# VHH binders against Peroxide stress-activated histidine kinase mak1 (mak1), part 7

Target 1, 123 residues: Peroxide stress-activated histidine kinase mak1 (mak1), of Schizosaccharomyces pombe (q9p7q7r1507to1629)
Amino acid sequence: SVLLAEDNIINIKVISRYLERIGVKFKVTMDGLQCVEEWKREKPNFYSLILMDLQMPVMDGYQACNEIRKYELENDYPKVPIVALSANALPHVVLSCKDSGFDSYLAKPITLQHLSLIISGIL

## First folded at step 20 (VHH)

Design o2 (from f4 with S101D)
Fold by ESMFold2 at other seeds, fold request of step 21:
Structure o2 (fold): chain B 123 residues (1-123), chain A 122 residues (1-122)
Amino acid sequence: as target 1 above (123 residues)
Amino acid sequence: QVQLVETGGGLVQPGGSLRLSCTASGFTFSEYAMNWVRQAPGKGLEWLSGIRGSGGDTEYADSVKGRFTISRDNAKNTLYLQMNSLQPDDTAVYFCAKDWDDEIEPGNFDYWGQGTQVTVSS
């Protein structure tokens, strides 16, 4: 199952339609805190991929990713794949994603082709 | 294979007008709804307008209704956005987006153009 953390209504629709076309089960959360709490609520490996927007209210994607990675270390959990959704792929954004513990990134607007490749390589 | 290319962006003074074009290739243009979407600095995606394949049915976001006009020329495989009474808040990258089908549904897109910058400033 895929966990999507995104607060923009248009982007939620775009990515949800892509995930439906690919045939993957998913759940949407609207901020980083909801994403972390939903991921913790389920057993390890229930979500096989997290798609996490970097800019969200309450808790941004960088903070959320960091919280998940800390929780995994503290509880000896396997590392869930986390892919950042970014407005751009500028070097400072890529570096910040790496420093926060993201496995990869997708630049917006997200395309079906790129999302399909990421999912097929992880799932 | 599918390609959408936006042109016509640029710098314009407040109150001015611009006409954006989106040339399409790699699919039967007239069979699909087409859309304009923008992203202003520091803001998320905003759907602006959509038009069905026939060109007879259009929809607009409240924020642009009355100022922007979507149209298409199926003989030229080209989508247009006429933007009038532009203000600084209209500064954004403007994207052309192809719908999955012939229904206008914001966010139901399978292909995007690269975007064209529109800047409204003195």
Scores: ipSAE 0.523, ipTM 0.811, lowest interface PAE 1.8, mean pLDDT 90
Fold by ESMFold2 at other seeds, look of step 20:
Structure o2 (fold): chain B 123 residues (1-123), chain A 122 residues (1-122)
Amino acid sequence: as target 1 above (123 residues)
Amino acid sequence: QVQLVETGGGLVQPGGSLRLSCTASGFTFSEYAMNWVRQAPGKGLEWLSGIRGSGGDTEYADSVKGRFTISRDNAKNTLYLQMNSLQPDDTAVYFCAKDWDDEIEPGNFDYWGQGTQVTVSS
């Protein structure tokens, strides 16, 4: 199952339609705090991938990724794949994603082809 | 291969007008709804307008209604956005988006153009 963290209604619809087309199960959360809490509620490997927008209210994607990585270390959990969703791939954004513990990133607007490739590489 | 290419962006003064074009290829253009979406610097995506394949049915976001006009020329496989009374808040990258089908449904897109920059500044 895929966990999507995204606060923009248009992006949620776009990515949800892509995930439906690909044929994977998913759940949507609308900020980083909701994402972290939803991920914690399930068994460690229930979500095979997290798609995490970097800019969200309450808790941004960098903070949410840090919290998940901290929780995994503290509880000896396997590392869930987390892919950042970014407005661009500027060098400072790429470095910040690596420093926060993201496994990869996708630049918006996200295409079906790129998302399909990421999912195929994960599961 | 589906391709959408936006043109017509640029720098305009407040109160000015600009017309964007989106040339489509790789699919039967007249069978699908088409949309304009924008992304302002540091902001999320905003759906602006959609038009059915026939060109007869259009919809607009409240923020642009009365100022922007969507149209299409199916013989030229081209989508248009006429933008009038432009203000600094209209500064954004503007994207052409193909709907999955012939329903105007914001966010129900399968293909995007690369975008064209519109900057409204004095």
Scores: ipSAE 0.531, ipTM 0.816, lowest interface PAE 1.9, mean pLDDT 90
Fold by ESMFold2, look of step 20:
Structure o2 (fold): chain B 123 residues (1-123), chain A 122 residues (1-122)
Amino acid sequence: as target 1 above (123 residues)
Amino acid sequence: QVQLVETGGGLVQPGGSLRLSCTASGFTFSEYAMNWVRQAPGKGLEWLSGIRGSGGDTEYADSVKGRFTISRDNAKNTLYLQMNSLQPDDTAVYFCAKDWDDEIEPGNFDYWGQGTQVTVSS
């Protein structure tokens, strides 16, 4: 199961159609707080991947990723793969993602090919 | 392999006009709806307009209706966007997007172009 954190309705539709095409189950949350709470609500290995937009209302993707990593350390949980969804790959964005605990990033607009490769790699 | 290539972007003064083109290859162009989508600096994607494969049916977002015109030339495998009365908030990267099928449905895209930059500034 994939957890998508994204507040833009066009991106949600695009990525949802990709996930359906790939044949994976997923759930959508619309801000970082909802994402963290939904991830905590399920057992540790229920979500095998989090796709996390960096810019979201309430709690942004950097904060959400940091919260998840902190919770994993405190509870001796396995590290869930978290992929940042970014408007750009400028060096300061890449560094901020690394500092917050993201495993990798994808530039928007997300392509089916790149998402398929990420999903294939989580196995 | 499906390929979409946008051209025609550039720097334009407020009130000006631009025509964007998207050349398609690697699929039967006339069988699919085509779309224009933009992304302003620091903003999310915004669907602008779609057109069915026949070229007869078009749809527009309210934000651009009356100012932008989508069209296609199936003989040239080319999608167009005529943009008039451009304002600074039209500044964005503009993408051509292929729908999964021949229905105009914002976000229902399988392939994207690289995008072309449009900047509206004095």
Scores: ipSAE 0.498, ipTM 0.806, lowest interface PAE 2.2, mean pLDDT 90
Fold by ESMFold2 at other seeds, fold request of step 21:
Structure o2 (fold): chain B 123 residues (1-123), chain A 122 residues (1-122)
Amino acid sequence: as target 1 above (123 residues)
Amino acid sequence: QVQLVETGGGLVQPGGSLRLSCTASGFTFSEYAMNWVRQAPGKGLEWLSGIRGSGGDTEYADSVKGRFTISRDNAKNTLYLQMNSLQPDDTAVYFCAKDWDDEIEPGNFDYWGQGTQVTVSS
């Protein structure tokens, strides 16, 4: 199952349609706090991938990723794949993603082809 | 291979005008609604406008009504966006997006162009 954290309603619609076309189950959360709490609510490895927008209200993607990685370390959990959704792929953004514990990134607007490749590589 | 290529972006002064084009190939252009979407630096996607395949029905986001005009030329497989009264907060990458079908539904897109940069500053 895929967990999507995204607050932009256009991007939610776009990505949801892609996930449906790819044929994977997913759940949408609209900020980083919701994402962290939903991930904690389920058993380890329930979500095989988190798609995490970097810029969200309440808790941004960097903070959410840090919280998940900290929780995994403290509880000896396996590391869930987390892919950042970013407005760009500038070097400083890429470095900040790595420092926060993201495994990869996708630049917006997300394409079906790129999302399919990420999911195929995880599954 | 579906392909959408935006052109016409550039640097323009506040109050100026610009016309964007999106050339489509690899599908029957007239069968699908087409859209313009923009992404300002560090901001999320904003749907701007959509037009049905026939060209007869158009819709606009409130933020651009009266300033932007969407149109299409099905003989040339080209989508257009005429942008007037441009201001610095219109600075963004502008994308054309193909709807999955012929209804104007923001976010219901299957293909995107690579985008064209529009910068509005002195």
Scores: ipSAE 0.497, ipTM 0.797, lowest interface PAE 2.0, mean pLDDT 90
Fold by ESMFold2 at other seeds, last read:
Structure o2 (fold): chain B 123 residues (1-123), chain A 122 residues (1-122)
Amino acid sequence: as target 1 above (123 residues)
Amino acid sequence: QVQLVETGGGLVQPGGSLRLSCTASGFTFSEYAMNWVRQAPGKGLEWLSGIRGSGGDTEYADSVKGRFTISRDNAKNTLYLQMNSLQPDDTAVYFCAKDWDDEIEPGNFDYWGQGTQVTVSS
């Protein structure tokens, strides 16, 4: 199952339709806090991938990723793949993603082809 | 090999007009709804308008209704957006997007153009 954290309604629909086309189960959360709490609510490895927008209200993607990684370390959990959804791929954004614990990133607007490649490489 | 290529962006003064074009190839253009979407600096995607394959049915976001007009020329595989009364908050990259089918459903897109920049400033 895939966990999507995204607050933009159009982007939620775009990515949701892509995930449906790819044939994977998913759940949507609309900020970083909801994402962290939903991930904690389920058993380890219930979500095999998190797609996390970097810019979200309440808790941004950098903070949410860091919280998940901290929780994994504190509880001796396996590392869930987390892919950042970013507005750009500038070097400082890429570095910040690595420092926060992201495994990779996708630049917006996200295409079906790029998302399919990321999912096939993880799942 | 679906291709969508936007043109017609540029710099315009407040109150001005621009016409965007999107040339399509690699699919039967008239069988699909087409859409315009924009992304302003530091903001998320905003759906603006959609048009069914026949060209007879159109829909608009409230933010652009009355100022923007979507149209298509199926003989030329080209989608258009006429933008009037442009204001600084219309500054964005504008994308052409192909719907998965022939129904206007914001966000239900399978292919995107590269985008064209529209800048509205004095």
Scores: ipSAE 0.518, ipTM 0.811, lowest interface PAE 1.9, mean pLDDT 90
Fold by ESMFold2, fold request of step 21:
Structure o2 (fold): chain B 123 residues (1-123), chain A 122 residues (1-122)
Amino acid sequence: as target 1 above (123 residues)
Amino acid sequence: QVQLVETGGGLVQPGGSLRLSCTASGFTFSEYAMNWVRQAPGKGLEWLSGIRGSGGDTEYADSVKGRFTISRDNAKNTLYLQMNSLQPDDTAVYFCAKDWDDEIEPGNFDYWGQGTQVTVSS
């Protein structure tokens, strides 16, 4: 199952339609805190992938990723794949994603082809 | 292969006008709703307007209603966005997007253009 953290209504619709087309189950959360709480609520490995927007209200994607990585270390959990959803792939954004513990990124607007490739490589 | 190519972006002064074009190929243009979406620097996607395949039904986001006009020329496989009264907050990359079908539903897109930059400044 895929966990999507995104607060933009257009991106939610776009990505949800892509996930439906790919044929995977998913859940949507609308900020980083909701994402972390939902991921913690389920068993380890219930979510096989987190798609996480970098800019969200309450808790941004960098903070949410950090919280998940800390929780995994503290509880000896396996590392869940976390893919950043970013407005661009500028070098400072890529470095910030790596420093926060993201495994990869997708630049917006996200295409079905790019999302399919990421999911095929992980699932 | 579906292809959407936006043109017509550029620099304009506040209060100015621009007309964007999106040339479509690889599908029967008149059978699908088409949309304009923008992304301002550091912000998320914003749906602006949609138009059904016939060209008779249009929808607009409140942020652009009265200033922007969507239209299409099915004989030329081209989608247009006429933008008037442009302000600095309209600065963004503008994308055309093909709907999965002929209903105007923001975010229900299967193909995107590469985008064209619009910059509104003195």
Scores: ipSAE 0.475, ipTM 0.793, lowest interface PAE 2.1, mean pLDDT 90
Fold by ESMFold2, last read:
Structure o2 (fold): chain B 123 residues (1-123), chain A 122 residues (1-122)
Amino acid sequence: as target 1 above (123 residues)
Amino acid sequence: QVQLVETGGGLVQPGGSLRLSCTASGFTFSEYAMNWVRQAPGKGLEWLSGIRGSGGDTEYADSVKGRFTISRDNAKNTLYLQMNSLQPDDTAVYFCAKDWDDEIEPGNFDYWGQGTQVTVSS
Protein backbone atom coordinates (compact mmCIF):
# COMPACT_ATOMS: atom_id res chain seq x y z
CA SER B 1 0.00 0.00 0.00
CA VAL B 2 1.18 3.57 -0.80
CA LEU B 3 0.92 6.43 1.67
CA LEU B 4 0.42 9.89 0.13
CA ALA B 5 1.05 13.04 2.17
CA GLU B 6 -0.28 16.06 0.28
CA ASP B 7 -2.41 19.05 1.24
CA ASN B 8 -3.29 20.48 -2.20
CA ILE B 9 -6.69 19.17 -3.36
CA ILE B 10 -5.83 19.29 -7.08
CA ASN B 11 -2.55 17.45 -6.60
CA ILE B 12 -4.27 14.85 -4.38
CA LYS B 13 -6.75 14.11 -7.19
CA VAL B 14 -4.02 14.01 -9.84
CA ILE B 15 -1.87 11.54 -7.90
CA SER B 16 -4.86 9.47 -6.71
CA ARG B 17 -6.03 8.95 -10.30
CA TYR B 18 -2.47 7.91 -11.25
CA LEU B 19 -2.30 5.38 -8.41
CA GLU B 20 -5.70 3.96 -9.37
CA ARG B 21 -4.54 3.61 -12.99
CA ILE B 22 -1.34 1.90 -11.86
CA GLY B 23 -3.48 -0.41 -9.72
CA VAL B 24 -1.96 0.11 -6.26
CA LYS B 25 -3.77 0.61 -2.95
CA PHE B 26 -3.15 3.92 -1.21
CA LYS B 27 -4.16 6.22 1.63
CA VAL B 28 -4.06 10.02 1.73
CA THR B 29 -2.97 12.17 4.66
CA MET B 30 -3.12 15.97 4.68
CA ASP B 31 0.04 16.98 6.59
CA GLY B 32 3.33 15.61 7.82
CA LEU B 33 2.09 14.83 11.33
CA GLN B 34 -0.84 12.80 9.99
CA CYS B 35 1.58 10.99 7.69
CA VAL B 36 3.99 10.04 10.50
CA GLU B 37 1.14 8.94 12.80
CA GLU B 38 -0.54 6.87 10.06
CA TRP B 39 2.75 5.20 9.18
CA LYS B 40 3.40 4.41 12.88
CA ARG B 41 -0.14 3.07 13.32
CA GLU B 42 0.41 0.23 10.86
CA LYS B 43 2.85 -2.68 11.08
CA PRO B 44 6.32 -2.27 9.55
CA ASN B 45 6.21 -2.88 5.77
CA PHE B 46 2.45 -2.27 5.54
CA TYR B 47 3.29 0.81 3.45
CA SER B 48 5.83 -0.02 0.77
CA LEU B 49 6.17 3.59 -0.41
CA ILE B 50 5.53 7.05 0.98
CA LEU B 51 4.94 9.95 -1.42
CA MET B 52 5.62 13.04 0.65
CA ASP B 53 5.08 16.67 -0.28
CA LEU B 54 7.88 18.87 1.05
CA GLN B 55 5.64 21.83 1.97
CA MET B 56 2.69 20.98 4.22
CA PRO B 57 0.98 22.56 7.23
CA VAL B 58 1.63 21.43 10.83
CA MET B 59 4.73 19.37 9.92
CA ASP B 60 6.55 19.75 6.62
CA GLY B 61 7.92 16.88 4.53
CA TYR B 62 11.52 17.31 5.71
CA GLN B 63 10.46 17.05 9.34
CA ALA B 64 8.13 14.11 8.65
CA CYS B 65 10.82 12.18 6.78
CA ASN B 66 13.33 12.84 9.55
CA GLU B 67 10.83 11.62 12.19
CA ILE B 68 10.20 8.41 10.26
CA ARG B 69 13.92 7.72 9.84
CA LYS B 70 14.59 8.33 13.55
CA TYR B 71 11.69 6.04 14.51
CA GLU B 72 13.03 3.30 12.20
CA LEU B 73 16.49 3.57 13.78
CA GLU B 74 15.14 3.56 17.35
CA ASN B 75 13.00 0.47 16.67
CA ASP B 76 15.33 -1.37 14.28
CA TYR B 77 12.68 -1.20 11.53
CA PRO B 78 13.38 -1.58 7.81
CA LYS B 79 13.77 1.67 5.87
CA VAL B 80 10.57 2.55 4.02
CA PRO B 81 11.09 4.12 0.57
CA ILE B 82 10.16 7.81 0.82
CA VAL B 83 9.89 9.93 -2.35
CA ALA B 84 9.73 13.71 -2.03
CA LEU B 85 7.21 15.71 -4.05
CA SER B 86 8.94 18.98 -4.86
CA ALA B 87 7.99 22.21 -6.61
CA ASN B 88 11.44 22.20 -8.24
CA ALA B 89 14.69 20.27 -8.53
CA LEU B 90 17.10 23.06 -7.52
CA PRO B 91 20.40 21.76 -6.09
CA HIS B 92 19.66 22.92 -2.52
CA VAL B 93 16.28 21.14 -2.56
CA VAL B 94 17.90 17.90 -3.77
CA LEU B 95 20.61 18.11 -1.07
CA SER B 96 18.05 18.86 1.68
CA CYS B 97 16.00 15.84 0.60
CA LYS B 98 19.03 13.54 0.80
CA ASP B 99 20.06 15.00 4.19
CA SER B 100 16.54 14.39 5.56
CA GLY B 101 16.54 10.75 4.41
CA PHE B 102 14.44 10.79 1.23
CA ASP B 103 15.26 8.08 -1.33
CA SER B 104 14.38 10.17 -4.39
CA TYR B 105 12.14 13.01 -5.57
CA LEU B 106 9.53 13.91 -8.19
CA ALA B 107 9.10 17.45 -9.50
CA LYS B 108 5.59 18.88 -9.65
CA PRO B 109 3.39 18.64 -11.58
CA ILE B 110 3.76 14.88 -11.20
CA THR B 111 3.31 12.84 -14.38
CA LEU B 112 1.88 9.33 -14.67
CA GLN B 113 5.02 8.18 -16.49
CA HIS B 114 7.42 9.37 -13.77
CA LEU B 115 5.26 8.03 -10.94
CA SER B 116 4.90 4.65 -12.71
CA LEU B 117 8.68 4.37 -13.08
CA ILE B 118 9.28 5.15 -9.39
CA ILE B 119 6.65 2.62 -8.30
CA SER B 120 7.98 -0.07 -10.68
CA GLY B 121 11.43 0.35 -9.19
CA ILE B 122 10.13 -0.10 -5.62
CA LEU B 123 7.06 -2.36 -5.83
CA GLN A 1 3.54 10.12 -27.79
CA VAL A 2 1.29 12.76 -26.25
CA GLN A 3 2.81 16.24 -26.23
CA LEU A 4 1.41 19.52 -24.95
CA VAL A 5 3.42 22.72 -25.54
CA GLU A 6 2.40 26.03 -24.00
CA THR A 7 3.45 29.37 -25.50
CA GLY A 8 2.53 33.01 -25.14
CA GLY A 9 3.75 33.75 -21.61
CA GLY A 10 5.72 36.85 -20.74
CA LEU A 11 5.87 40.07 -18.74
CA VAL A 12 2.84 42.35 -18.73
CA GLN A 13 1.83 45.38 -16.70
CA PRO A 14 -1.15 45.28 -14.31
CA GLY A 15 -4.42 45.62 -16.21
CA GLY A 16 -2.90 44.10 -19.34
CA SER A 17 -3.97 41.14 -21.43
CA LEU A 18 -2.24 38.02 -22.67
CA ARG A 19 -3.28 35.03 -24.76
CA LEU A 20 -1.77 31.63 -24.06
CA SER A 21 -1.67 28.77 -26.57
CA CYS A 22 -1.22 25.04 -26.05
CA THR A 23 -0.40 22.93 -29.11
CA ALA A 24 -1.36 19.27 -28.76
CA SER A 25 -0.13 16.18 -30.59
CA GLY A 26 -0.15 12.40 -30.22
CA PHE A 27 -3.87 11.95 -29.53
CA THR A 28 -7.27 12.76 -31.06
CA PHE A 29 -7.55 16.28 -29.63
CA SER A 30 -11.32 16.69 -30.19
CA GLU A 31 -12.17 13.62 -28.05
CA TYR A 32 -10.86 15.00 -24.76
CA ALA A 33 -11.57 17.78 -22.32
CA MET A 34 -8.68 20.21 -21.89
CA ASN A 35 -7.77 22.39 -18.93
CA TRP A 36 -5.65 25.32 -17.77
CA VAL A 37 -3.97 25.10 -14.37
CA ARG A 38 -1.53 27.51 -12.75
CA GLN A 39 1.01 27.49 -9.96
CA ALA A 40 1.99 30.79 -8.36
CA PRO A 41 5.35 31.08 -6.55
CA GLY A 42 5.12 29.29 -3.20
CA LYS A 43 1.54 28.12 -3.83
CA GLY A 44 -0.07 24.85 -4.87
CA LEU A 45 -1.76 24.01 -8.16
CA GLU A 46 -4.93 25.96 -8.99
CA TRP A 47 -7.36 24.74 -11.64
CA LEU A 48 -8.59 27.67 -13.73
CA SER A 49 -10.78 26.44 -16.56
CA GLY A 50 -11.82 23.45 -18.64
CA ILE A 51 -13.44 22.92 -22.03
CA ARG A 52 -15.05 19.79 -23.52
CA GLY A 53 -13.74 18.27 -26.75
CA SER A 54 -16.42 19.84 -28.95
CA GLY A 55 -15.61 23.31 -27.60
CA GLY A 56 -19.24 23.90 -26.64
CA ASP A 57 -19.06 23.43 -22.87
CA THR A 58 -16.74 25.43 -20.61
CA GLU A 59 -16.20 25.75 -16.87
CA TYR A 60 -14.28 28.33 -14.81
CA ALA A 61 -12.94 28.70 -11.31
CA ASP A 62 -14.60 31.63 -9.50
CA SER A 63 -11.21 33.37 -9.19
CA VAL A 64 -10.96 33.91 -12.98
CA LYS A 65 -14.59 33.92 -14.13
CA GLY A 66 -15.30 36.99 -16.22
CA ARG A 67 -11.60 37.76 -16.86
CA PHE A 68 -10.33 34.58 -18.55
CA THR A 69 -11.80 32.83 -21.56
CA ILE A 70 -10.92 29.28 -22.58
CA SER A 71 -11.33 28.21 -26.20
CA ARG A 72 -10.02 25.59 -28.61
CA ASP A 73 -9.43 25.19 -32.33
CA ASN A 74 -9.75 21.48 -33.08
CA ALA A 75 -8.56 21.96 -36.67
CA LYS A 76 -5.24 23.29 -35.32
CA ASN A 77 -5.07 21.01 -32.24
CA THR A 78 -4.68 24.14 -30.14
CA LEU A 79 -6.11 25.19 -26.77
CA TYR A 80 -6.25 28.89 -25.83
CA LEU A 81 -6.59 31.00 -22.70
CA GLN A 82 -7.40 34.68 -23.16
CA MET A 83 -6.46 36.52 -19.96
CA ASN A 84 -7.72 40.05 -19.40
CA SER A 85 -7.39 42.52 -16.53
CA LEU A 86 -4.25 40.80 -15.26
CA GLN A 87 -3.05 41.63 -11.74
CA PRO A 88 0.12 40.77 -9.82
CA ASP A 89 -1.72 37.84 -8.15
CA ASP A 90 -2.02 36.23 -11.62
CA THR A 91 1.77 35.78 -11.74
CA ALA A 92 2.36 32.03 -12.12
CA VAL A 93 3.47 29.22 -14.36
CA TYR A 94 0.47 28.26 -16.52
CA PHE A 95 0.02 24.62 -17.56
CA CYS A 96 -2.13 23.00 -20.20
CA ALA A 97 -3.54 19.65 -18.97
CA LYS A 98 -5.32 16.86 -20.84
CA ASP A 99 -8.24 15.21 -19.07
CA TRP A 100 -8.42 11.38 -19.01
CA ASP A 101 -11.73 11.65 -20.90
CA ASP A 102 -14.23 14.22 -22.23
CA GLU A 103 -15.58 15.13 -18.81
CA ILE A 104 -14.35 18.32 -17.12
CA GLU A 105 -13.06 17.21 -13.71
CA PRO A 106 -10.45 19.43 -12.02
CA GLY A 107 -7.42 17.25 -11.28
CA ASN A 108 -8.44 14.37 -13.57
CA PHE A 109 -5.43 14.83 -15.88
CA ASP A 110 -3.13 12.31 -17.57
CA TYR A 111 -0.75 14.64 -19.49
CA TRP A 112 0.74 18.08 -18.83
CA GLY A 113 2.63 20.67 -20.81
CA GLN A 114 5.94 22.09 -19.59
CA GLY A 115 4.28 25.35 -18.56
CA THR A 116 4.73 28.97 -19.63
CA GLN A 117 5.62 31.79 -17.21
CA VAL A 118 3.30 34.76 -16.86
CA THR A 119 4.60 37.70 -14.81
CA VAL A 120 2.41 40.69 -13.98
CA SER A 121 4.58 43.51 -12.68
CA SER A 122 5.21 47.19 -13.16
Scores: ipSAE 0.483, ipTM 0.804, lowest interface PAE 2.2, mean pLDDT 90

Design o2 (from f4 with S101D)
Fold by ESMFold2 at other seeds, last read:
Structure o2 (fold): chain B 123 residues (1-123), chain A 122 residues (1-122)
Amino acid sequence: as target 1 above (123 residues)
Amino acid sequence: QVQLVETGGGLVQPGGSLRLSCTASGFTFSEYAMNWVRQAPGKGLEWLSGIRGSGGDTEYADSVKGRFTISRDNAKNTLYLQMNSLQPDDTAVYFCAKDWDDEIEPGNFDYWGQGTQVTVSS
């Protein structure tokens, strides 16, 4: 069960088809706030992976990741794998992802091969 | 192995034209819809145009309709995008994308090219 946070319709379709091909269940949320609220709504290990776009309206991916990590600490929850979806892998983006609590990142456009590798290494 | 290679990007003045090419290999080119997609700096992916395997059916995003023309040469396994009346907001990396099948459905892609940079600047 994968939670996808992405507001771009083309990216949603691309990633959704990849997840279907890989054979995993998933849910789509369209901003960081929806993502955090959906993750909190379920039991701690319901989602095995969060795919989180960094740029989203309402609450961006950095803020959303930080909120999830804070909630996990406050409630003694296990750390859910969170993978950033990024336009680039420049050093400052990578550092900001680490500081916010992301486990890894994928550069756009995301390929089936790269997503499959991330999923197999986490799930 | 499926491979898509874009060429033809570069620097062009506002109002200018460019023709992008995408050379395909590793699959039966004529059996699949092909697409052009771009990503401008700081923005998400934008689907621009698609063309069925036969080359007869095309679709365009409203943002490029009338300015861009998609075409293909199945004998050369090559997809094209003729871009006219280019403006600074057309600056982006342009990607060739293979559809999973022969229907034009934006975002229904299984393989991507590496992209080619198009910069429209004075």
Scores: ipSAE 0.533, ipTM 0.819, lowest interface PAE 1.9, mean pLDDT 90
Fold by ESMFold2, fold request of step 21:
Structure o2 (fold): chain B 123 residues (1-123), chain A 122 residues (1-122)
Amino acid sequence: as target 1 above (123 residues)
Amino acid sequence: QVQLVETGGGLVQPGGSLRLSCTASGFTFSEYAMNWVRQAPGKGLEWLSGIRGSGGDTEYADSVKGRFTISRDNAKNTLYLQMNSLQPDDTAVYFCAKDWDDEIEPGNFDYWGQGTQVTVSS
């Protein structure tokens, strides 16, 4: 199952339609805190991928990723794949994603082709 | 292969007008709803307008209603956006987006153009 953390309504619809077309199960959360709490609520490996927007209210994507990685280390959990959703692919954004513990990133607007490629590489 | 190419962006002064074009290829243009979407610097996607394949049915976001006009020329496989009374907060990259079908449903897109930059400043 895929966990999507995104607060923009249009982007949620776009990505949800893509995930439906690809044929994967998913759940949407609308900020980083909701994402972290939902991921913790389920057993390890229930979510096989997290798609996480970098800019969200309450807790941003960098903070949320850091919290997940910290929780995994503290509990000796497997590392869930986390893909950043970014407004751009500038070098400093890519480096910040690596420093926060993201596995890769997708630049917005997200295309079906790029999302399919990421999912096929994980699943 | 489906291709959408936006043109007509540029720098314009506040209160000015600009007309964007989106040329389409690789699908039967008249069978699908088409949309304009924008992304301002540091902000999320905003759907602006949609038009059904026949060109007769249009929809607009409240933020642009009355200032922007969507149209299409199915003989030229071209989608248009006429933008009037532009203000600095209209500064964004503007994208053409193809709907999955012929219903106008914001966010229900399968293909995007590369975008064209519109900058509104003095």
Scores: ipSAE 0.495, ipTM 0.802, lowest interface PAE 2.1, mean pLDDT 90
Fold by ESMFold2 at other seeds, last read:
Structure o2 (fold): chain B 123 residues (1-123), chain A 122 residues (1-122)
Amino acid sequence: as target 1 above (123 residues)
Amino acid sequence: QVQLVETGGGLVQPGGSLRLSCTASGFTFSEYAMNWVRQAPGKGLEWLSGIRGSGGDTEYADSVKGRFTISRDNAKNTLYLQMNSLQPDDTAVYFCAKDWDDEIEPGNFDYWGQGTQVTVSS
């Protein structure tokens, strides 16, 4: 199952439609805190992928990713794949994503082909 | 293969006008709803307007009603956005987006153009 963290309603619709076409189950959360809480609520490995927007209210994507990685280390959990959703692909954004523990990133607007390639490379 | 190419962006002064074009290929243009979406610097996507394949039915976001006009020319496989009374907060990359079908549903897109930059500044 895929966990999507995104606060923009258009992007939620775009990505949700893509996930339906790819044929994967997913759940949507609206900020980083909701994402971390939802991920913790389920068993390890329940979510095979997290798609995480970098800029969100309450807790941003960098903070959320860091919290998940910290929790995994502290509890000896397997590392869930986390892909950043970014407004741009500037080098400093890419470096910050690696620093926070993201496995990869996608630049907005997200395309079906790019999302499908990421998912096929993980699963 | 489906391709969408936006043109007509540029630098304009506040209060000015621009007309954006989106040339479509690789599908039967008249069978699908088409949309304009923008992304301002550091912000998320904002749906602006949509138009059915026939060209008769249009929808607009409140933020652009009365200032922007969507249209299409099915003989030329081209989508248009006429933008009037432009202000600095209209500065963004503007994308055309193909709907999965002939219903105007914001976010229900399968293909995007690469976008064209519109900058509104003195």
Scores: ipSAE 0.528, ipTM 0.818, lowest interface PAE 1.9, mean pLDDT 90
Fold by ESMFold2, fold request of step 21:
Structure o2 (fold): chain B 123 residues (1-123), chain A 122 residues (1-122)
Amino acid sequence: as target 1 above (123 residues)
Amino acid sequence: QVQLVETGGGLVQPGGSLRLSCTASGFTFSEYAMNWVRQAPGKGLEWLSGIRGSGGDTEYADSVKGRFTISRDNAKNTLYLQMNSLQPDDTAVYFCAKDWDDEIEPGNFDYWGQGTQVTVSS
């Protein structure tokens, strides 16, 4: 299953429809806190990928990623792939994503082609 | 607004050649790696080749190495793929894709073109 964390309703719909067309199971959460709590509720390896928007209310994507990585270390869990969804590709944003523990990043707007390639590379 | 437009597809006989073009706008073309990707009927996406912004560094998938040549003309904001010795299993929709940065990383694309059909049939 894929876990999507995104608070923009238009982006949620676009990405969800891409995932549906690709044929992968997924769940949507609308902020970083919901994402972390949903990931913790399931068994390790239940989610094979997290798509994480960087800017969200309550807990942003940088904080959420850091929380997941800390939890994995403390519990000796496998490292889940976490992909940042970014509004831009500025060098400081890219560096911040890598420093926070993200495995990769993508600039918005996300296309079906972008999602398909990421899904194929992981699954 | 980023735009990528592929042209040059068509029908060719086995052993033939085609040159694909991708015209780019809406970004500083020379700062980014560019890629070609294809999707054969009923298959997943296949990365074929990438080229750094300078045009000097290139990478190829084993399936096309020696037959396909990627190049770019930064003055014209245009990416090219020269395809030689085409065979029926090269039949696919071919897309150009913009990399997020100047690293050639298959799967790290932010924008796609609409694709152009290449059909190899006798």
Scores: ipSAE 0.008, ipTM 0.121, lowest interface PAE 8.7, mean pLDDT 85
Fold by ESMFold2, last read:
Structure o2 (fold): chain B 123 residues (1-123), chain A 122 residues (1-122)
Amino acid sequence: as target 1 above (123 residues)
Amino acid sequence: QVQLVETGGGLVQPGGSLRLSCTASGFTFSEYAMNWVRQAPGKGLEWLSGIRGSGGDTEYADSVKGRFTISRDNAKNTLYLQMNSLQPDDTAVYFCAKDWDDEIEPGNFDYWGQGTQVTVSS
């Protein structure tokens, strides 16, 4: 299953429709805290990919990614693939994603073709 | 190969007007709903307007009703957005988006243009 963390209603619809067309199971959470809590609630390999928006209320994507990576280290969990969803690909954004433990990033607006490629490379 | 190419963006003063165009190729343009979506700096996507393939039915977000007008010319495979009474918070990248079908459903898009920058500033 794919775990989507996104608070923008339009982007949620866009990505959800893409995931349905690709044929993968997914769950949506609306902020970073919900994302971390949902990921912890399930078995370590239940989610095979997290799509994580960087800008979210309560807990942003950088914080959420960092929390997941810490939890994985503390519990000897395998590293789940986490892909950042970013408004832009500026160098400082890319660097911040690497520092927080993201595996890759997708620039908004997300396309079906790019999402399909990411998923095929992981799943 | 589906392509959507936006043009007509630029710098405009508050209260001004711009007309955006989106030229479509690689699909039967008249069979699909088309949409305009924008993304302001540091903000999320905002759906603005949609139009059915025939051009007879349109929908608008409350934030742009009365100021923006969507239209299409199926003979030219071109989608338009006329934007009037522009204000600084209309500053954004504006995207043309193709719906999966002929129903106007915000967010139900399969192809995007690369976007055109609109900047509203004194």
Scores: ipSAE 0.539, ipTM 0.824, lowest interface PAE 1.9, mean pLDDT 90

